# VH-VL binders against UPF0166 protein aq_448: the designs that were tried, part 36

Target 1, 96 residues: UPF0166 protein aq_448, of Aquifex aeolicus (o66756)
Amino acid sequence: MKEVLMRIYSSKEENLEDYINKLFEGGIRGAVVLQGIAGFGKGREFHSEEIEVLSYELPVVIEVVEDREKLLNFLKENRETFKNCYITFERVKVWE
Short names: E, the ipSAE of ESMFold2; O, the ipSAE of OpenDDE; V2, 0.75 times the mean of E and O plus 0.25 times the DockQ between their complexes.

## First folded at step 18 (VH-VL; framework fv_ofatumumab)

Design t6 (from t1 with light chain D50S; at its last look DockQ between E and O 0.03; V2 from the best seeds 0.00; counts 0 for: pae E 10.4 > 2, placed apart)
Fold by ESMFold2, look of step 18:
Structure t6 (fold): chain C 96 residues (1-96), chain A 120 residues (1-120), chain B 107 residues (1-107)
Amino acid sequence: as target 1 above (96 residues)
Amino acid sequence: EVQLVESGGGLVQPGRSLRLSCAASGFTFSDYYMHWVRQAPGKGLEWVSYISSSGSDIDYADSVKGRFTISRDNAKKSLYLQMNSLRAEDTALYYCAREDYFWSGYFDYWGQGTTVTVSS
Amino acid sequence: EIVLTQSPATLSLSPGERATLSCRASQSVSKYLAWYQQKPGQAPRLLIYSASNRATGIPARFSGSGSGTDFTLTISSLEPEDFAVYYCQQSYDYPWTFGQGTRLEIK
């Protein structure tokens, strides 16, 4: 497969502009930012086994449809920017 | 098979320089972040530096920043560490380490290391 | 920087016994925690990555668990080749750090 859908999950909007700038500067053809109505993600830990506290800011998902190898190379070169993001990939077929 | 072979270690006086090399084989070197990790005699492991697959992103431990320079040559499948202004506390076995394919920060392959001894 | 504290410093057990090794982080590292085995004169060998995933070729008797600050490596039934030093390592934030090691020795 050639094209994948990458989703970058973020629950804190203060980093959004940096993420979009990195995508643009990295030559990614386009990205769509979606506003979620609720959600939970990785990377936010309060207590280990005793109490789980979930605090929601309105979640944001950045979606990119792009060549798989191009996205993997992009993430390699921007590892620290996206290290703590929850990122998924799905195979897609683009209707032309 | 994946191999990492370090070289360039030796005995040097404080203030001198050494250049370490790591020859890689058995994998697509240009796809991986590479690291230097050191182990002082009888002690634990200390991360030293990384370099991204293209060489565009680099960082160092504070103890070596400004004195050490990491570099790579993807055509020669080689990783380097230029070590300037060496100090006694730099004495260690220096490992070349490969970060996992997905950049999750664990080292799936290590060389056998090259020994650097800094003493008067 | 994030300090990893391993306990016990030394664990003396016999083949066939269950080993439980602990690693505690000074702040949350989420699941960005790996375990390595090191025998004398050898480079470290990756056992567990992302807290609980076995690396390629690692026997099923090795398992990892935990997240946040408290992590455990378990060896369900010790084999003679398992007596070594074990290190944990975090990759949540730079500088990446290792624990001081737990020496697993034959009783």
Scores: ipSAE 0.007, ipTM 0.625, lowest interface PAE 10.4, mean pLDDT 84
Fold by OpenDDE, look of step 18:
Structure t6 (fold): chain C 96 residues (1-96), chain A 120 residues (1-120), chain B 107 residues (1-107)
Amino acid sequence: as target 1 above (96 residues)
Amino acid sequence: EVQLVESGGGLVQPGRSLRLSCAASGFTFSDYYMHWVRQAPGKGLEWVSYISSSGSDIDYADSVKGRFTISRDNAKKSLYLQMNSLRAEDTALYYCAREDYFWSGYFDYWGQGTTVTVSS
Amino acid sequence: EIVLTQSPATLSLSPGERATLSCRASQSVSKYLAWYQQKPGQAPRLLIYSASNRATGIPARFSGSGSGTDFTLTISSLEPEDFAVYYCQQSYDYPWTFGQGTRLEIK
């Protein structure tokens, strides 16, 4: 398959604006930021609205559907920006 | 060493069911998309089904949709193919095959296959 | 579905000769094209992936080329063990499909 779904796992505290800007500047066709209710990351720290005073550390997922090769090249060119991110890929079918 | 070993083939009558298994070893099974590919006697290769690493992504060839069910048990490093409502045209050698990492779309390892014969 | 048509159906050559096998797709598959070798009584073996990448352990005499709709597998100098059936396969779109195969036989 040509297109894949990329998910970037992050938090509100992290530089989400930079991630979105990089995706936009990179010519990625689109990106959506989803806010999680609760979760934990690499540090094994749990974050939720109950725990977080201002909910700044709530988990977020950036979803992108794009050509696989384009995404791989994008990530290579923006390695420093996304070096600490947890990123997954899934095979997808695009309806047209 | 990567190994895939199919089993469960046999002779069955039309309309019956059969369950194939594929035992994987020598690699992290849960990291790979797995496929079933079949080959009728003296014929070419036909893709049958795939299942993603987690099992959340599945697809089938039109010829088997509604009749076959692919599944996996990552703890047991096993791939399965439940075949219901078998037809004569399902007669084939059934291979389990590993898709190379990151959905390259090619099968880098194959089992030796298990034979399914559907005949009255 | 994307139909892959291989040609010729049968190719008769002698050891040492150059073999050229064709695979044509009914629509573009980009570079999502692989080649397999199958000998009697054996499972297919991956030769080429992504149109032109040689799989691990595959001799240098095997090469793949092409993109879009036209692909070629070339064996520069045939060895006795190269006589087999060869299949192309696309993974650009579902369902994934194989060519009907080319049988490479000894003259």
Scores: ipSAE 0.168, ipTM 0.793, lowest interface PAE 3.1, mean pLDDT 91
ESMFold2 (binder alone), look of step 18: mean pLDDT 94; pTM 0.943

Design t7 (from q8 with heavy chain S53Y, light chain S30D D93E; at its last look DockQ between E and O 0.37; V2 from the best seeds 0.00; counts 0 for: pae E 4.3 > 2)
Fold by ESMFold2, look of step 18:
Structure t7 (fold): chain C 96 residues (1-96), chain A 120 residues (1-120), chain B 107 residues (1-107)
Amino acid sequence: as target 1 above (96 residues)
Amino acid sequence: EVQLVESGGGLVQPGRSLRLSCAASGFTFSDYYMHWVRQAPGKGLEWVSYISYSGSDIDYADSVKGRFTISRDNAKKSLYLQMNSLRAEDTALYYCAREYDFWSGYFDYWGQGTTVTVSS
Amino acid sequence: EIVLTQSPATLSLSPGERATLSCRASQSVDKYLAWYQQKPGQAPRLLIYDASNRATGIPARFSGSGSGTDFTLTISSLEPEDFAVYYCQQSYEYPWTFGQGTRLEIK
């Protein structure tokens, strides 16, 4: 089995609940959301806790570990939902 | 349509260097892992090297490690193979090949190859 | 590294016959095996990926089966253009390796 770690780089301003619901409804094993305390993207606007207290601009990363084929097919079927997300894949070995 | 065109092959003496190029068109080059695969005259296929999207992940067959360097230029949609310290056993037709998808493990498009002959 | 052994080395058949080509891996490669066809003077062409899936544009007469260590490519009714060399290739682990080839030639 080929398993991958997917990271979806997003922000709190984006509809995180919709992303998580799509992952759940799509049968993905699980997802965790990690909150960044500061960062910037290609727009180069800096975001940090000291200026983002009431903002959803703080960086978040959604992490998913899943079978490669299942995950790639999920993204193809949900292209509209994730089209503007920065997404990376890494090969992983799952301890079992 | 997807096209891969290799160039830079030739006849060289042992110990010399050659640099192969592969020009890509008809697809988003930066979205694909690229590979070099070679075929000695009258022989089967041998995987040589891969390079990831940005070039951050690279590996080589043991037979060429330390002598060959794979690289890419995504702006020019080009793949390269720098071959140093060439040996007679490096004589082959060199193909560039596209891996279908991340870690899919198979090559859906191949160039027509460029011939490297290493002889005294 | 994983060694792929193809058999037979040469298979002589006539158009209309069924061809069965075997590929044996020295250790399990799960389903991560592909088949390629190569005609003289041409680049390899992908036929089958992940043991049994036909690549785009490959006729239904080509089928693949197997998993683990034993794999089979079947051509149900040979056409004149099917006489070529066939290679299996594993992608379970680097270095990715190819079998030595089976030459399918006209009787």
Scores: ipSAE 0.112, ipTM 0.751, lowest interface PAE 4.3, mean pLDDT 88
Fold by OpenDDE, look of step 18:
Structure t7 (fold): chain C 96 residues (1-96), chain A 120 residues (1-120), chain B 107 residues (1-107)
Amino acid sequence: as target 1 above (96 residues)
Amino acid sequence: EVQLVESGGGLVQPGRSLRLSCAASGFTFSDYYMHWVRQAPGKGLEWVSYISYSGSDIDYADSVKGRFTISRDNAKKSLYLQMNSLRAEDTALYYCAREYDFWSGYFDYWGQGTTVTVSS
Amino acid sequence: EIVLTQSPATLSLSPGERATLSCRASQSVDKYLAWYQQKPGQAPRLLIYDASNRATGIPARFSGSGSGTDFTLTISSLEPEDFAVYYCQQSYEYPWTFGQGTRLEIK
């Protein structure tokens, strides 16, 4: 089966709980939130533990591996939630 | 109008190398996965390789792994296939093909192909 | 790899007749099955994608059906230009594979 790896680029401050809840409620098989030690987004503002006092604006990546059709339908149904997110997709093979 | 034009085919001896090119026009090249598909004389179609938008995702048929290298130059709207250690069984018409959609993966446009003949 | 087996190998029909071509997969490919037409000296042309969707510019007489392992391409009434080789192709998983083809020839 051909699955898709979806990466949602965000920050600790930005709607992480909502994104995770939507993924969970949508029946997505799993999601992992990875915290970056440094990065910059569309605003080209740099964030890091050295700069951020509370580290709440550190970059995060939500990774999801899911069936491509299920994922596509999920995204169609949740366009508003993820409208402003930077999202990438890769085709992956799951080893079982 | 979408166009794909292959070139670089020719007659080579076994063990030699050849580099194929595919010139794309009429569409935003970087927005599409590109593929190579070959057809041996009088035979069916065989998928060879694909490359993603920026080249970060690549795969090959087992028959060509370790010998062929797919690449692309989005600025030049060009797809390439470096073929090393050529074998007689690599003899075929080589098509470049555009993938229709990331989510489905069908070939909606094909070039006319370039012929590769490997013979001693 | 997923093996696609097409049948019949050769189909001889006359213009105006109905053509039915089969493609069977060694395992389920869900809906990820396409059909191509190839005429002599030409590149393949996409006819059907996602098992049943007609590609842009393809005449209504072409239709696809099926899911899982069994797929069918139907040409309701053959035109002279329809005599060619037809291939199915799966995009369920890599390596993507083609059927061996069905040659539709004029009787």
Scores: ipSAE 0.423, ipTM 0.858, lowest interface PAE 1.3, mean pLDDT 93
ESMFold2 (binder alone), look of step 18: mean pLDDT 93; pTM 0.937

Design t8 (from t1 with heavy chain S53Y, light chain S30D D93E; at its last look DockQ between E and O 0.62; V2 from the best seeds 0.00; counts 0 for: pae E 7.0 > 2)
Fold by OpenDDE, look of step 18:
Structure t8 (fold): chain C 96 residues (1-96), chain A 120 residues (1-120), chain B 107 residues (1-107)
Amino acid sequence: as target 1 above (96 residues)
Amino acid sequence: EVQLVESGGGLVQPGRSLRLSCAASGFTFSDYYMHWVRQAPGKGLEWVSYISYSGSDIDYADSVKGRFTISRDNAKKSLYLQMNSLRAEDTALYYCAREDYFWSGYFDYWGQGTTVTVSS
Amino acid sequence: EIVLTQSPATLSLSPGERATLSCRASQSVDKYLAWYQQKPGQAPRLLIYDASNRATGIPARFSGSGSGTDFTLTISSLEPEDFAVYYCQQSYEYPWTFGQGTRLEIK
């Protein structure tokens, strides 16, 4: 199989629960949400625990490893949900 | 219309360097992985190298590792292959090839190639 | 690396005949096998991808089958323009590799 590492860049303020639910409902084998301690996005606004009172705007990265075709189909079927997300793909090899 | 046009080939002596170029047109260049594939005279096809969209992911065939460097200029829609320490066995027609969308692993468009001859 | 072995090395047939070309992989490549056609003085042209899908613009007389280690390219009824060298290629893992080619020549 051709596995791909997909990274979805977002923040705690955004609909993370919806993203995870869509991934789960889509039959994606797994997803992990990583919380960043600091970062900035397209708006060039910097977010960190030092700056954020409630830390609700801290950057997060959702990582998924899945078959490329499955991910392609998943994203096609869920274009609206991930329309404004910054998504990257990286070639990976799964160790079995 | 998708077009790939290679250039830079020529006759060189062993140990010398040569830089190949591939000019792309008719598509969004930065949206595709690009490859070099070569074909020795009267022989089959050999994959040489690939470069990802922005160049962050690169790989080479073992036969050229440490000697060849693939690069791209997305603003110029150009692919390059810097070939150093050339050997006789590097003699081949060098194709630039586009990988189909989303890491399909297949070459859907090829240039006509540029000939590299390494001979003393 | 994964080695692809094509057979036969040369296939001599006449227009209108059925051509069957084989490609065997040293290990499973799943469905990630492509076929290319190369005519003299021309670059290769993608015929089949993912073992059985025809590329855009490829005539229906070309078909691919197989999975794992054994693959077949079939030309149901040869046209004069089909006489060329055919290569298989795996994209299961790097380095991507090609078969040594089958030359389809006119009898």
Scores: ipSAE 0.169, ipTM 0.798, lowest interface PAE 2.7, mean pLDDT 91
Fold by ESMFold2, look of step 18:
Structure t8 (fold): chain C 96 residues (1-96), chain A 120 residues (1-120), chain B 107 residues (1-107)
Amino acid sequence: as target 1 above (96 residues)
Amino acid sequence: EVQLVESGGGLVQPGRSLRLSCAASGFTFSDYYMHWVRQAPGKGLEWVSYISYSGSDIDYADSVKGRFTISRDNAKKSLYLQMNSLRAEDTALYYCAREDYFWSGYFDYWGQGTTVTVSS
Amino acid sequence: EIVLTQSPATLSLSPGERATLSCRASQSVDKYLAWYQQKPGQAPRLLIYDASNRATGIPARFSGSGSGTDFTLTISSLEPEDFAVYYCQQSYEYPWTFGQGTRLEIK
């Protein structure tokens, strides 16, 4: 079995709940959301807790550890939801 | 149809350089890891190098590290191998190969190869 | 690096016979083992991936088995076009390596 760590780089503004619901409904083992305290993306616009009245535009990373084939199929089935997301993959070994 | 066409091979003296190219067509080139694999005359296959989608993840066989540089141009749908400090043992047919999907571990399409001969 | 040793080096058989080709890894490669066929003057052709899955367009007479260190490619009934060189290849770790090949020739 080949396990991967997928990271979806997002923000709370980008309808984070929809992403999590898609992952849950798609049978993905689990996901965790990590909140960044500051960051910027392709637009090079800074976002930080001090700048936002609410932490709505702050960067978040959704992390998923899953079987490679299952995850790739999930992304194909949900292409429209994730088509503009910045997504990275890393090889991992899972301690069982 | 998926096509991979290598070019840039030739006869060179030891210590010289060559740059191989691989032109891709019939698929979305930027979605695939690409590899170079070589085959010395009358011998088996030897993996040389890979390059990830964007070029941010690269590795080489020990026999070529420090001498060969893999690169790609996704806009031109092209893969490259810069071969410096060539040695006689680099003489081979060099194949461009596509890895089917992320970490699939197999090559589903190969080019015809381009021949590199290193001798005096 | 992981060494793949193929046996026999040469296998002489007639059309209609069963061919059994072996690949042994110097350490476990799990199921991350592929088989390729190569005819003179041609690039390798993928036959089997992940030890036992047949690639698209490969006839059912080709089958793969094994895991860990010992792998087998079986051709259930040889056709004239099956006489070629066969390579195994591991993708468990870089550098990815190939076996030295088994030449399947007509007896």
Scores: ipSAE 0.015, ipTM 0.670, lowest interface PAE 7.0, mean pLDDT 86
ESMFold2 (binder alone), look of step 18: mean pLDDT 94; pTM 0.946

## First folded at step 20 (VH-VL; framework fv_ofatumumab)

Design u1 (from t4 with heavy chain D101E; at its last look DockQ between E and O 0.70; V2 from the best seeds 0.00; counts 0 for: pae E 4.4 > 2)
Fold by ESMFold2, look of step 20:
Structure u1 (fold): chain C 96 residues (1-96), chain A 120 residues (1-120), chain B 107 residues (1-107)
Amino acid sequence: as target 1 above (96 residues)
Amino acid sequence: EVQLVESGGGLVQPGRSLRLSCAASGFTFSDYYMHWVRQAPGKGLEWVSYISWSGSDIDYADSVKGRFTISRDNAKKSLYLQMNSLRAEDTALYYCAREYEFWSGYFDYWGQGTTVTVSS
Amino acid sequence: EIVLTQSPATLSLSPGERATLSCRASQSVSKYLAWYQQKPGQAPRLLIYDASNRATGIPARFSGSGSGTDFTLTISSLEPEDFAVYYCQQSYDYPWTFGQGTRLEIK
């Protein structure tokens, strides 16, 4: 009954399929991938869709809304996959 | 062994300020939401405030909002409560409490408490 | 804010007897109800979380039940160390609130 919004911030679009597959196989009820148009991380290098050069370095955010216990258990079981990811949690109320 | 040790309580006049501290040991302090809970003499328990891991998410009971400020220093493994504009009804034993797991809803460890007495 | 009302206010029993303590919420808190024990001069001790799960190290004689608005703490056979004040606490929504307590006294 306690729902949380998890965001997984990635600077490596190439890992996207691995993350989505783990989420799906782990029984997470849904995930949405948002692709950033521009951004930068710790290296402070800008990545932008607006330049002609296409890059797999564009930022992505995976959003999951899920039961708190289920989501935390999922992360514990998949620690190696997500241990270096920037992950944030927010409490949410889901429209019932 | 998980330990929480509160300090900074005392006798003060209404309208004055106090700052409470809670020193944590025996666990990874930065992995836990921390709370203040108080207990007036001979009365029950009242939740006062929480602070998230990094301090980015904070809330207060209506009775103290605008007067109390919770903060934490993860490097020093310390939780704080700045209490301004103190009133007689703030007289209580103040506990530092650890929330077991993000939003689990219960306090698995408590300190011994520090007494705040507000009287003329 | 969600009000928790505990009953009875005081329960007088002898060691070996069964104690039944009630907690009623002003609105549903689902399973998000905890029970604490507090002895004189001590901080509260967690007994039960999520209505029915026993915290680590809590004797099996303590059990919790209920969901929604009505919750019960049962102590199947009282030991001398069980005479204390018991509080329920909801964590469904902030502010988290506590019941006013039930004092379990030796008869």
Scores: ipSAE 0.158, ipTM 0.752, lowest interface PAE 4.4, mean pLDDT 87
Fold by OpenDDE, look of step 20:
Structure u1 (fold): chain C 96 residues (1-96), chain A 120 residues (1-120), chain B 107 residues (1-107)
Amino acid sequence: as target 1 above (96 residues)
Amino acid sequence: EVQLVESGGGLVQPGRSLRLSCAASGFTFSDYYMHWVRQAPGKGLEWVSYISWSGSDIDYADSVKGRFTISRDNAKKSLYLQMNSLRAEDTALYYCAREYEFWSGYFDYWGQGTTVTVSS
Amino acid sequence: EIVLTQSPATLSLSPGERATLSCRASQSVSKYLAWYQQKPGQAPRLLIYDASNRATGIPARFSGSGSGTDFTLTISSLEPEDFAVYYCQQSYDYPWTFGQGTRLEIK
């Protein structure tokens, strides 16, 4: 009833291991890392597999489904880790 | 200071339309889910509709689905409720309410309401 | 939808007395229960959320308790300004629903 889909937008070379470790250590029920083939962020710089051959900074999205309160508390406790991340929330229904 | 000011209420006949507005101030409007809640004369409170930050997520009470449309303009810090095919049972004081925290389901700030009367 | 039933319908008390208001849900709402105060001619005001948390600026004399299906709002010592209608509201499942209200009137 209170589950939320959280998406963390990042790049392949930026702190992914730390993000996943924090989510795991925080007791989050699960996380999936998705690699994008292209994208752009706040800086309006376009990134793609072709362009990023040298930089390896492909877009990455970490998806998490968890209770809203748990997620909010988790983010409050890990503000420093995720301070530069773009994060979205969406209400979801979990099929059980 | 958080303020919500409703407007647009009035007397209309059944089947007619009315558009309510809510002007928000004193907070970052786009950071909050917004709701409409109504109260029939001398009665309790009934949740009507919500809209997410950007308007991408919307829902309605069954009693108004297909007739009412909620929307928002974050640039103008305004919430709207388009009410079509109005019925006598839609007669109520309509409140604009801010959700305390997204998906908390609590309303921490309310306007003073605007009165909608549907009568032949 | 989840139905909330408040009792009593009317409660007559004097300033200084203790008020106890009940809210019962047709099914469990866990802790997702709020209380609102509404004075005549005014909009509702959030008092309690998550069954027992006081909203910002709410006096300590207001307290909430309960979980599952049975909830209580307590006003330890009534002030003149506390005489109003009180509503409970669940946020466990859509649609959000309110109780029918308890009118707290001065004896």
Scores: ipSAE 0.344, ipTM 0.843, lowest interface PAE 1.9, mean pLDDT 92
ESMFold2 (binder alone), look of step 20: mean pLDDT 93; pTM 0.937

Design u2 (from t4 with heavy chain S30D S54N G55S S56G; at its last look DockQ between E and O 0.38; V2 from the best seeds 0.00; counts 0 for: pae E 4.9 > 2)
Fold by ESMFold2, look of step 20:
Structure u2 (fold): chain C 96 residues (1-96), chain A 120 residues (1-120), chain B 107 residues (1-107)
Amino acid sequence: as target 1 above (96 residues)
Amino acid sequence: EVQLVESGGGLVQPGRSLRLSCAASGFTFDDYYMHWVRQAPGKGLEWVSYISWNSGDIDYADSVKGRFTISRDNAKKSLYLQMNSLRAEDTALYYCAREYDFWSGYFDYWGQGTTVTVSS
Amino acid sequence: EIVLTQSPATLSLSPGERATLSCRASQSVSKYLAWYQQKPGQAPRLLIYDASNRATGIPARFSGSGSGTDFTLTISSLEPEDFAVYYCQQSYDYPWTFGQGTRLEIK
């Protein structure tokens, strides 16, 4: 099968919990949330761990490895939730 | 209407360079992986290279790796192939092709091709 | 690199007959096999993707089947415009490769 690595670029301030809940409810086989030390997005406001006393505004990346078709269909079914997210896809080869 | 128009082909001597262009129109060029595919005279099709929408993911066939460079300019809606150290075996009709969707694995639109002939 | 071998190299048939074209992969390509038609002086035209799905605008007489290593393109009743060269193409892994082609010619 064709599998992809999806990354959703977000922050703790955004609807992170909603994104994770949608992924879980949608039957996506797993997700990992990685916390960034520093970053900025489309708003171009710089955020870093050294500046943020509470890390609610620090960048996070949600990573999902899943079947290409399943993931694209999931995003279509949840368009309202993810329509304004910065999302990237990369090809991946899952061992075995 | 989706259109892909290749240019820049010609007759060159072995060891020389040539730059191919593909002008795209009728679709959101930035959303697509683009490919070069070639066809030697009287022969079948050979995939040459792809480039992702942001140029962050690129690969080449072994036969051209190290000699050819694919690039794109999304502002100009253009795809390019820089062909260095040309060999007689690079003689072919070169097509630019659009991959329908991310990693869909098929080419739904092709240009008419531009001919490259490498001969001394 | 995944080698696709098409057979027969040439298939001579008359309009109205059924054509069966074969493509065999050197290793599994799952369902990731496309078929193209090419007429002289023209670019390839996509017929079938993912082994069995017809591309938009392709007549129902074209059908594809198979998975893994063995794939078939079938044209149920040949029309005069169907006499051309047909290529299979795998997209399971890079480099993406094409078969050498089957020439379908009028008898």
Scores: ipSAE 0.041, ipTM 0.708, lowest interface PAE 4.9, mean pLDDT 87
Fold by OpenDDE, look of step 20:
Structure u2 (fold): chain C 96 residues (1-96), chain A 120 residues (1-120), chain B 107 residues (1-107)
Amino acid sequence: as target 1 above (96 residues)
Amino acid sequence: EVQLVESGGGLVQPGRSLRLSCAASGFTFDDYYMHWVRQAPGKGLEWVSYISWNSGDIDYADSVKGRFTISRDNAKKSLYLQMNSLRAEDTALYYCAREYDFWSGYFDYWGQGTTVTVSS
Amino acid sequence: EIVLTQSPATLSLSPGERATLSCRASQSVSKYLAWYQQKPGQAPRLLIYDASNRATGIPARFSGSGSGTDFTLTISSLEPEDFAVYYCQQSYDYPWTFGQGTRLEIK
């Protein structure tokens, strides 16, 4: 089977817990949350550990590897939750 | 209008090399996975290779693995197939094909093909 | 690899008749099955994707059904231009594979 790597780009304070809960409740096989030390998004505002000492709005990436059909169905059922997220997809080969 | 135009086919002897090209137009080339599919004379269709948008994901049929190399130039909207160590069984009409959708993967557009003949 | 077996090898029918083509997979391919039409001297043309969805511009007389391992392409009433070779293709798992084809010829 061909799996898909999904990356959800967000910030630490922006609905992160809700995203993880939805992924878990949706039966997604796994998710990893990566915290960046610096970055910027569509708003063109730069965020870093140095700048964001008080805001905690550091960039976050949620990575998911899942069967493509399961993932697609999950996203269709959870459109509202992820409607404002920047999401990328990539076909990946999984070694088992 | 979506167009795919293959070129580079010809008659070669076994062991020789050939490079096929596919010129794409009428769509955003780098938004699609591209494939090579071949058809031996009077035979069916055989998938050969695919390449992802940014060339980060590539694979080949076992029959050509180690001998063929797929590549793309998104700036030139071109797909390539470098064929080395050609064999008689590589004789076929070679199609470049566009994959319809990231999630399902069917070929919605095909070129007219370029003929490769490997013979002594 | 997943092997697709099409039947019959040749189907002889007349215009106006109903054509039923079969494609069987050696293992489940879920819904990831496509049908193509190929006429002599032409590239294949996508007819059906995801087992039952007609591609853009495909007449309503073409329909696909099935899931898992057994799939069917149906042409409800054959037109003269429908006589060609038909291939099924799975995109469930690499390598992508095609059936050996069914030749639909005029009786």
Scores: ipSAE 0.539, ipTM 0.875, lowest interface PAE 1.1, mean pLDDT 93
ESMFold2 (binder alone), look of step 20: mean pLDDT 93; pTM 0.941

